VHH binders against p49116. Designs and how they scored, part 1

No score or structure here was measured in a lab: all are predicted.

Target 1, 238 residues: p49116
Amino acid sequence: EGPLLSDTHVTFKLTMPSPMPEYLNVHYICESASRLLFLSMHWARSIPAFQALGQDCNTSLVRACWNELFTLGLAQCAQVMSLSTILAAIVNHLQNSIQEDKLSGDRIKQVMEHIWKLQEFCNSMAKLDIDGYEYAYLKAIVLFSPDHPGLTSTSQIEKFQEKAQMELQDYVQKTYSEDTYRLARILVRLPALRLMSSNITEELFFTGLIGNVSIDSIIPYILKMETAEYNGQITGAS
Unless a header shows other numbers, all headers, positions and changes below count from the first letter of the chain; antibody chains aren't numbered by Kabat.
F, E and O are the ipSAE of ESMFold2-Fast, ESMFold2 and OpenDDE, as the mean of both directions, binder to target and target to binder. V2 is 0.75 times the mean of E and O plus 0.25 times the DockQ between their complexes.
Where letters were taken out, [cut] stands.

## First folded at step 1 (VHH)

Design b1 (framework vhh_brivekimig_d4)
Fold by ESMFold2-Fast, scan of step 1:
Structure b1 (fold): chain B 238 residues (1-238), chain A 120 residues (1-120)
Amino acid sequence: as target 1 above (238 residues)
Amino acid sequence: EVQLVESGGGVVQPGGSLRLSCAASGFTFSSYAMSWVRQAPGKGPEWVSSISGSGGYTLYADSVKGRFTISRDNSKNTLYLQMNSLRPEDTALYYCAKGRYSLFYEYDYSSQGTLVTVSS
């Protein structure tokens, strides 16, 4: 009954921290990333189909896919964030930190490979000129993944994923009618998201503010926040 | 300017009780969730409890559930934490935080906190 997503679920606006520092630093980058993570979780929580699955299932789904949602959000908000500049600043900071802390060459290689994969993903999405509707439905396909371990209600989750796929197909075919294979080009980007390490994402974007905290451990608390709390996290407004 | 001023800390024996207060100013208090966060000596910060803007919804860390009660008085712009059945491991500097679980950001507070010491 009705569409899976409404027009309100297409709107995805990231507010960058203010004031901007004279030079990009780890604190500013982590705050920007945190706002995007909270925006992504608030987006998921607002979907009626998601709410219908119940709190325990909601928590399990977001725990399983937060890195995929976050990466899609980075791609969608790349221009607002000046993501290329942020990634360059992360690389610079990482190189300086590595020299001081004597990190292993293998770990450095893993982190640099992750940054390269992230850049390639974001560039691919930019070249395809993915619009707000397409991003909303790609996030829904990722969110309603029935194949994560430990999930209950997998049949219902699969039905919501199929509904997302059908609505995305309908939208793309009507909006980009001359581009017969656009949907296929978009969907083949998604498997790469599961190959990206959530642990490396945590290390790059969420370390340095108040210590090392697992995103997995905080998800239940974020999903229970009031709307004003989410808005505070998303905008930093006081 | 957002200002948060904590009070009510002290020294208490195990099993005792304390009530913390946080006086808030510089923002529309009733529109924002509020949290209590603590930092034990030599440890990082730990989220303790949160309350919605209306007071209709509360959350607690598993370590304090059933012992601590968070509440607010929006007419006085004041947040409270009633702490019962205190344990030595509750010894910490307690901070009032505006609107955020302090898991990714610097805590949104401008206060030095209030010290709670549980002697054994």
Scores: ipSAE 0.000, ipTM 0.146, lowest interface PAE 15.9, mean pLDDT 80

Design b10 (framework vhh_brivekimig_d4)
Fold by ESMFold2-Fast, scan of step 1:
Structure b10 (fold): chain B 238 residues (1-238), chain A 122 residues (1-122)
Amino acid sequence: as target 1 above (238 residues)
Amino acid sequence: EVQLVESGGGVVQPGGSLRLSCAASGFTFSSYAMSWVRQAPGKGPEWVSSISGSGGYTLYADSVKGRFTISRDNSKNTLYLQMNSLRPEDTALYYCAKDRSYYFGSGSLDYSSQGTLVTVSS
């Protein structure tokens, strides 16, 4: 009966490691990305509809969509992260590598193409000036995706996705009443998220987080994390 | 300047094991992927294995999968290659190489000038 998301679910504030190094390094990037991932998982857990699906179903959902949620988070927090600076530094380093040595050139090309797709996505979201409410509902739409293989309770998941779409429509029509086509422009951006390789995202942002273990494998543990443990991860507190 | 010093090579019988080490200096070791490359007598260089900066991700050539294990100790600035079930075709000079990327597989490698010799013979 109530709305899918409350004002509490609109709040999405990333706390970056302090201080930011003068020269970007892989450890700063990995720590920043981990904080964003933990913030995204905590956000999903705070949704009553997500909890109502039960632990097995909600864990399977997040395993299937974490890369889409993470990419939306990168776009939403791009300014706070100085994401364009991070990606430009990586691209410059890879371009120099390609110019000097072509060994494993196919691998370098795949990674660079992923970075360019990510930059294009973030730029498109910035040009649309997506607000906090719109981001919250876009994240809910990708979270409650009934079409991932192996999911149970797909009818319930579909109903929550429809509810997210309806509430986004209501919000956009009331808030941006003079822009008849805004909702359509926002929604056509979502398919691009599924073109992002989760393996390349792991290589770029999560190198060495848990050894040879994938992000998919640690999702159940993150979702079970207590509030104090979660706060420790995002603030670095003991 | 980047300095890489390989050690641990030797003569071993087929089926034996060896552990190679590479001591790195002149750069922030943990910020770069590292690789092992070998060159057999009369052949070109062959990439063997790579490891990401923190050791979380590893890659292996098909010829060594299941037999070799790459690892690193960032506190000691040292790269390792554990070689098991050695075959005569593993006979080569083994070189430690620094990747020029924040992640591995870039193909732009800074090689050591030295290398360590591994000979697999009866």
Scores: ipSAE 0.000, ipTM 0.172, lowest interface PAE 12.8, mean pLDDT 80

Design b11 (framework vhh_brivekimig_d4)
Fold by ESMFold2-Fast, scan of step 1:
Structure b11 (fold): chain B 238 residues (1-238), chain A 126 residues (1-126)
Amino acid sequence: as target 1 above (238 residues)
Amino acid sequence: EVQLVESGGGVVQPGGSLRLSCAASGFTFSSYAMSWVRQAPGKGPEWVSSISGSGGYTLYADSVKGRFTISRDNSKNTLYLQMNSLRPEDTALYYCARGGYLSYIEEFMRTGFDYSSQGTLVTVSS
């Protein structure tokens, strides 16, 4: 009946840890990534349609799609994060690991391929000059994906995804009326998100997590965090 | 200017109890999740427990679940860790950290940095 997303869902403001160290380290990268993950999950949690699906469905959806949401967030926040600098530091570390024979060649190839796919994705989004409304609706399309294995309530999830697609179409056609093929160029980028491994994303950005606890295991707790605590994780000064 | 000062460590026998405290200053304490992190001799840092800013949500590592209790007093800017049924494998330097489970305090353990946090030593021995 009403729009799927409100104007508040278009606002996506990442506050980085300060100061940025002279040499990037695991802690800074992990803290930066964690702030983005928290922002992404808080964004999802605030959507009325998402809330209406219920806690069990919410947890299952976010567990299935957190990597896709996170990657869209990386693309959207690439400039504020200095993502290219972070990726360059990771690549440098991997090249040194090859020279010192500390990691298997096959594992390094998988990680390097993942970094290449991530950089290509972010580059394609930058070339398309994706705006805040487009990012919000792309995240909604990814969030309300009915085709993840093990999901229940798939018909309702599909309805919300279709609503997101319709609202994105209406927005793009109105705002970018001169570019007849823009929507198609944007949507064709989404399948690439499913090809990126959540395990490799976790290794690259969340290696600083302590206690061998996975992102998957902490998702329910992140979704239940109070607004003040969530803001404390992001702003550092709320 | 963030300052975290730990206290309460000591030597106890297996099965004993200790309560650690962390006095925080330089930030709005109630707005931040807080954590306890430990480092055993010769090992890397291990996350132990986190508590939300309000105190409404707590998380524990499986190794301490049911034995340790994290709590906070926002009126005193103080974080606590109540440690019961202590085991020899709990022997470590314990660090207080600002931030939830996702915060990693690797810098405190690196050589060559000037740190404000000293940690507090807990030794469990018979």
Scores: ipSAE 0.000, ipTM 0.208, lowest interface PAE 11.9, mean pLDDT 80

Design b12 (framework vhh_brivekimig_d4; at its last look DockQ between E and O 0.17; V2 from the best seeds 0.00; counts 0 for: pae E 10.2 > 2, grease 26.4 > 24.2, SAP .682 > .668, placed apart)
Fold by ESMFold2-Fast, scan of step 1:
Structure b12 (fold): chain B 238 residues (1-238), chain A 118 residues (1-118)
Amino acid sequence: as target 1 above (238 residues)
Amino acid sequence: EVQLVESGGGVVQPGGSLRLSCAASGFTFSDYYMSWVRQAPGKGPEWVSSISGSGYSTLYADSVKGRFTISRDNSKNTLYLQMNSLRPEDTALYYCAKGELFRSYDYSSQGTLVTVSS
């Protein structure tokens, strides 16, 4: 059987809404985040191993891990997104909500802790100078997680995860041969992704979605979209 | 230039039915999801329903499930919304939109007004 990922799976190019407004608003933040989410799901769909698991398993896997994939995408695309600027705008909106007495102190604390965790994660990835191949394999390790409740084909999922881990190891040992501890430093970053609440991510980035719709509810429909449809949504044009 | 023209709105009593149409031009209609979005007076836009380019996949807001049916005729570049068992809460200006499920839509059509009152 061939490699889990090909060079095409390393390409991860986010196209931002243009022009960037002078003052960030909920619509721009949501549009930017939606493009990243769609790009992440389109990336997952392009993997032959993922396709081989079947539609029901694919939906269950992405529902379980979308927040981890999205967070890895935020870290990978932090410069393209001007993520620090987006987070500053979110914090400003949150501070305004405090002044208007719209949020409890406990909720504010939870959201601020989430933002801090997100910033620390992105900073750690930047300090490690994670490359495109490493990001692709980390996303694959996260995607092929066999330990989520309710999954079928868990033995096959586990084999794909092990293959992703093995290919990442081979890549890092060959490319960064002088840094014997690089792989370990990269892998110990992954548990932090599971400590971040998908509900808080949804509140911070996706409040601009039309209607009372959760990310979990739209995932099966995004995964069924045709390639031309995905491309149109990612670019937001034509 | 994408052009969308809605029609079929009107005044009906509670429990009545209406069929909305949207004539599309300026893009390959069959390649895109199409959606219905509504805006009640003094409220923000609410997503109602979406249909895939081929028509195989449809989805509905919980508030309209079992009452509304979205459909399309790709040979006529036309989107439809069949609305049954209408309620006063369905009173809104209805817009059709090119594009994806649940994402914030940028649309500039006039829409078609649906008023449900006795």
Scores: ipSAE 0.013, ipTM 0.374, lowest interface PAE 7.7, mean pLDDT 84
Fold by ESMFold2, look of step 2:
Structure b12 (fold): chain B 238 residues (1-238), chain A 118 residues (1-118)
Amino acid sequence: as target 1 above (238 residues)
Amino acid sequence: EVQLVESGGGVVQPGGSLRLSCAASGFTFSDYYMSWVRQAPGKGPEWVSSISGSGYSTLYADSVKGRFTISRDNSKNTLYLQMNSLRPEDTALYYCAKGELFRSYDYSSQGTLVTVSS
């Protein structure tokens, strides 16, 4: 009963590290990305339907979809983050790594292809002018995916996903009533998220944060954090 | 030429405290996330904690959260690990590591040994 998301779940404000350096570097990229990750986890944790599933189910869902949530966050915050500039700096770093013979050519090709896919996804979302409500519902749809092996409560997860889809449909029909195909155009972007590699996302944005530890392994810690800890991580104001 | 020199290790009793230091040189310290990594006898490296270049973002392994505190002083190019409520399973050789995009940790130092036993 009741809506899956409220207006408070639409708010998604990323604050960039200050001061902005003259030259982008690893710590700025990783701090910016970590703020987005923590903002995304805080967002997921704040949803009553997510809270209702229980801690083990919550951890399993977020482990399965964190990269999709993060990628939606990148698209939503691309201008605030100056994402194009960050990706250009990463590309330049990779070119230097080739010149110094520090990475295999096959790995660098895979990473460049991933960067291209990410840029195309973000561009396609910008061309559609996806608004904050639409992003919130898209994030909910990817969060409440019943497809994962080993999940319990898959019927309840599916119910929540269907509710997110229904609320998105209702929102789009009311807000964009003269654009008959807007919902369909939005939903066909979701499969591109499945093409994003969590391993490459970690290498692009998180290597300087967690070293050899995967994001999967820290998700339980992040989900258990106190709200004040979250806010400190999101703003860097601890 | 990057140099990382760990210090502050020693023998402590269970429940005790110890503070590790890592002096960094040869790079712009504030540009990099820094990490503590430990290696127990006969085991592979285990990540302990990381801190952003600004010092505001921190992460901890589950085994140490609430007991260890990572910090840095960018004016002294020094990374710290405050270890409280130490347990025998914390016994390990501790390294600091410079976070790099697409690179393994730099373990060129020998680390600092922490032994927790009565």
Scores: ipSAE 0.005, ipTM 0.254, lowest interface PAE 10.2, mean pLDDT 81
Fold by OpenDDE, look of step 2:
Structure b12 (fold): chain B 238 residues (1-238), chain A 118 residues (1-118)
Amino acid sequence: as target 1 above (238 residues)
Amino acid sequence: EVQLVESGGGVVQPGGSLRLSCAASGFTFSDYYMSWVRQAPGKGPEWVSSISGSGYSTLYADSVKGRFTISRDNSKNTLYLQMNSLRPEDTALYYCAKGELFRSYDYSSQGTLVTVSS
């Protein structure tokens, strides 16, 4: 078989909502986050190996790793998103909400710690100057993780993950031949993703979901969406 | 200011058809996914359908798939929902919504009532 990823899978362009409001409201944040989520899932869907796993397995796989994919996407798109500004806005909104909802001190700490983890992770990735290919392979490694509970076809998933790892290794050796330990440095960042709560991420970025709708519940629908116009959906308000 | 104004609701018999419209203003209409959401009496809001900015991509709830068709005219800043083979279970207040799948939207939407009864 051919490579797991092609050059087409390296492209990961997020378009932000336009116009940007003077005050980053919850709606803007949710819209931005949703776009990133969609982009991430549609990226996954574009991988032939992912398609080969079948719809049920695909859904389960994405359900298991969407938070990690999303977080990698945040890191990759941090500049375009003005992520620091968004996170600051989220903190401000949370402060108001926390007061109203009478959240426990422990919960507040948990949420704030999560935000800190997100920021630190993104900063660490920026410091490493991760390029588009490396992000693509890292996302693939995260996507094809066989160690999530309840997955089917784990042997095949593992094979895909190994393939992603090998291709990443080859790429890094080829592109960064003078940096012997670059592969290790970038891979060692992946465990940080597993420490982040999907529930908290959902609460922070996706508060605008209708009713009792969860990211988990909408994943099948997102995966069924066409991807052709998503990257060009918003170019600016006129 | 985002404005969404629904129209086209009414009373129809089972098996009948209605076409809903939503006039949008206050934002670049073609840049956004648009959705229909409905709320039946005593129930929470339910996502019905979504359409991408260009109209290329459409999605439907399983409950309406094959019966409803979402479309849009970006030149008119208008969203549509063609509802065929209507059932009593389709009775609800229908809202036009700005944005991607399953999100809550601007409350400026008044909704349009669809009643399916014999």
Scores: ipSAE 0.054, ipTM 0.539, lowest interface PAE 3.4, mean pLDDT 88
ESMFold2 (binder alone), look of step 2: mean pLDDT 83; pTM 0.839

Design b2 (framework vhh_brivekimig_d4)
Fold by ESMFold2-Fast, scan of step 1:
Structure b2 (fold): chain B 238 residues (1-238), chain A 121 residues (1-121)
Amino acid sequence: as target 1 above (238 residues)
Amino acid sequence: EVQLVESGGGVVQPGGSLRLSCAASGFTFSSYAMSWVRQAPGKGPEWVSSISGSGGYTLYADSVKGRFTISRDNSKNTLYLQMNSLRPEDTALYYCAKSERYFDWLLSDYSSQGTLVTVSS
């Protein structure tokens, strides 16, 4: 039985839209976020264990966890994306919306709280200096969550999650042998992912991309997408 | 009960202009952002433009920037879309919608009727 993830699953290379506009706009943010989402789903599709669960289970798992995968991807690719600049632009826009009475105060508070939680999460990951192997295994732990309602094959999903946890432990103990508590510091960050609303993530990052279609609705399409079609989405070429 | 009634569509030649209107009722119009969404035959819905409740902020899809202008008259509860330099690719049913979220172009309060815009020679 080989490892859950291979070296190919550690590589996670986001290609940003070019050129960056002089002033950030909704379309640039949505295009950037969409490339990350598609990269994240393609990453999941490439895992043999994930493929072995079958199409219906694959769709259910990704629908349940796409926000957690996306947020881990934001943290991993924060520098490439200039995420701090994107979030600053969103905050500035929200502050202007308050001044012009364009949006309810309650909604602005919800969105600002979400942005703060996202910034805190990304900062904690950066401070911990999470490496590519650690990100790959954290994504696998999130992907193979057996506790989402409506799942079938729960025992097999649980086995894959346990395998991800074991391989992460082995990696951290070997690579960061002098930091006895590193694994614990990393794992206690994961519950924060479930506190962040997928609806607010969708609103912040995907509003200009998918027309009158939710992320939940496009997931089956992305998971069935052939390699050539996928490459067209992430590079902007057809 | 939210009511949205679109009008102003028609047949126009390439390079021509049309102005669409949407009469809104059943909610406090000035408190909500409004959007235009279009659907071409055989294609899914495409977001076109949005305007804030006050009218102070507007957004446009890249395909229509510089050609279309969204506006509103809160005293008349009416949303407008001025369409200039029309192209055959602009041929679609156009719907107005009340935006529930600031960044969300996914709309729940569509009029089922829409207004048809056909750009042909």
Scores: ipSAE 0.000, ipTM 0.134, lowest interface PAE 12.4, mean pLDDT 81

Design b3 (framework vhh_brivekimig_d4)
Fold by ESMFold2-Fast, scan of step 1:
Structure b3 (fold): chain B 238 residues (1-238), chain A 121 residues (1-121)
Amino acid sequence: as target 1 above (238 residues)
Amino acid sequence: EVQLVESGGGVVQPGGSLRLSCAASGFTFSSYAMSWVRQAPGKGPEWVSSISGSGGYTLYADSVKGRFTISRDNSKNTLYLQMNSLRPEDTALYYCAKGSYYDFLSGYDYSSQGTLVTVSS
């Protein structure tokens, strides 16, 4: 058998909505986030090992890990998204809401703490200067997680996760040979992804686009999209 | 009008400790992230640490991680920086800033007197 990931799986290019508005708004933020989510799901479905698990298992895996994949995508695409500017706009909106007595302090606290976790994660990844190969393997490690409730084929999923870990180790040892502990520093970042609330991510980035429909409920439909329809979603029809 | 007043700076020998304070007024303190920024002689401003509005999350520059601790008391509208194991290279004017690490990276300005920390060689 060949490698788990090929060079094509390292390519991860986000196309932002155009034109960029003079003032950031909810619609622009939600459209940008949706393009990243669709790109992330299409990335996953392109992996031969993922395809080999079958449609039902594919759906269950992505439902379990979409928030982790999305967050890794935010970190990887932070510069092209101007993520710091988007987060600043969200924070400003939340702070104005508390000042106008429109939202409870407890709710704003939860959302602000989520934004802080996200900023901390993205900052950590930026400081480590994670490259495209490393991001691809980190996404594969979270995708092939055998420990989510309700999964079938857990033995095969575990084997793919181990293969992802081994290939990441090989890549890091060859590319960053002088840094003995780089792999360890990278891998210890991953547990934090599971502590971030998917519900808060959904509220911050997707409410304007999907309304009352959950990301969980639309995942099966995104994974079944034809290539042309998927490409329309990530680039925006004009 | 946002007002930030730093205090607690001084002269200390290498290995010593100092606690900086920042008294904030003119805004809802608990609703905003806060940061410490320093400027060493002959250098540009360097971000040091940030804390979320609730105090639940903190970030540190690699140069101070494990030695400095940022904290806040929202009941007193006060931000703190506990500095331990001080080194000569920590010598700088320390500024309190409204905003996070990402606000600093986006080029926001601070406007206060700062507090001078001098670590004797």
Scores: ipSAE 0.000, ipTM 0.119, lowest interface PAE 17.2, mean pLDDT 81

Design b4 (framework vhh_brivekimig_d4)
Fold by ESMFold2-Fast, scan of step 1:
Structure b4 (fold): chain B 238 residues (1-238), chain A 125 residues (1-125)
Amino acid sequence: as target 1 above (238 residues)
Amino acid sequence: EVQLVESGGGVVQPGGSLRLSCAASGFTFSSYAMSWVRQAPGKGPEWVSSISGSGGYTLYADSVKGRFTISRDNSKNTLYLQMNSLRPEDTALYYCAKSPLDYIREFLSSGFDYSSQGTLVTVSS
């Protein structure tokens, strides 16, 4: 059996819409987020182990974990996206809105808590200086999660997750040989991804995409996209 | 397909009034917050006002507060902007826009979401 991931799976290059507007707008943020989502799904599709599970299992896995994959992608691409600038601006606006008492306080609180959790996660990953190989394996561990409700073929999914964990361990031990606890520090970051609301992620990053259609409902269509069609989505070409 | 058609623009003297309308189709109008965004010649888009799906909550840019009133008629799928005490600085192409989360839309708004034409407002003598 060969490795779960190859060097091609380490490459994760987000092409941003250009030029960046003079001030942030829904269109720019939504287009940027859509490119990252499509890049993340195309990345998953390129894994031979993922392909081997079959289309129904592939759809179920991505539906269960898209928010976790997307959030890892946000952390990995935070600098390219100027994510900290986007989130800081939204937080400042939400704090001002609390003073007006015109919007739902519970909703504002939920969104602010989500943004804070996202900032904390991205800052933790940056502080650990997570490299491209580590991100690739973390995404694989998240993708091959056998414990989501409704999944079939869980034994095979678990074997692929174990393989991802073993290959990550081997990489970290070889590359960061003097840091005995690095792997543990990286892995304990993953549970936080499941505590972040996919509904709030959708509202923050995809509100201008397709009206009332959920990300969950479009996942099967994205996974079926032809290579040329997919490339058009992630580059904005055509 | 979401369609938004703006109307009601025109030429008016400083201190005058205009009422803009936006006819919406292709989505459940009452379920979404709506906004007005304007773009003056040679400038980027500027958010003007937002209204919640029920009409119970409204927000205004400081530059228009006290002069403009946003409203909606959910039975007619129509958004309105009543503009009073108009100033030359209000001269712009006005667009309506859809959002499921109005405070984010207010902050991040652009004149091009689900709108293709806009309605021109010119304030001059």
Scores: ipSAE 0.000, ipTM 0.140, lowest interface PAE 14.4, mean pLDDT 79

Design b5 (framework vhh_brivekimig_d4)
Fold by ESMFold2-Fast, scan of step 1:
Structure b5 (fold): chain B 238 residues (1-238), chain A 127 residues (1-127)
Amino acid sequence: as target 1 above (238 residues)
Amino acid sequence: EVQLVESGGGVVQPGGSLRLSCAASGFTFSSYAMSWVRQAPGKGPEWVSSISGSGGYTLYADSVKGRFTISRDNSKNTLYLQMNSLRPEDTALYYCARDSPTLQYIEKFLQDSYDYSSQGTLVTVSS
């Protein structure tokens, strides 16, 4: 049948809150991260293969992989987000938290290790000069992961993942024909995404969430949003 | 002011059919996605199906795909669920729900996931 992704699925345009404040704060970081998360989930729900799996499967898949999708989005949008500036502000926040005895030394070490892993991942992707088509297919490979616990329809999910892998291979071999090992270098980066804690990502980027709301709690709502409703929230337009 | 009124529930034998209706009032019906949610005896709520405001997009739980059809008539402010090939496991109280409104602030997700202003309609499938 036709390709897994269409031209519209390659476009990944993040609209940042404007203007960037003079001093970065938790609310700006959370708003920026929330927009990227919303964009990532809207991207996923727009894929016909994803829609075909049904809402319960869609919710389970996104709950299992939102951190991997989010991290790929951070790497892809690092320049437009000024991610290095955000990470520097987070480090400063952690230093202030230590001074107020809000975080243990063990927790600080875990969070700093997570920031190091994130920075290393983003640097690796930048060094490889991953393009928009490659990011789209890497996100599809992550999204259609059949090996998360508790999933139903795992055979169909695996089929979509294999289709994503084949289409990525075709693209890379045609576009980067001179670099025989490019696909292998790209794919070997993916396991690192699963070693990054979703709990630490949530703490770093979503600390501005009010109350005790979790990313898992909001995923079903984001996936059910109408396109117009979603676009209104992302751009602030009515 | 927002009100949802369900009807169409009843008792049917396995393999039978029922059509549920939900009459909506107090809001611009065509501007909201609508859902059907059910709660079986002794179980938590289970999402069944959703339809976009225009009716152009529909989603179904895996357990009901191919058997249930969600539809809407925006001129009548009415949501429907056509249930075919009913099974004993479909026995539940069915609720019509308006999906969460446009969310400008994340804190709004702390509110109820759906606007339940209705009493639900009981569907019992038994021989």
Scores: ipSAE 0.000, ipTM 0.126, lowest interface PAE 14.7, mean pLDDT 79

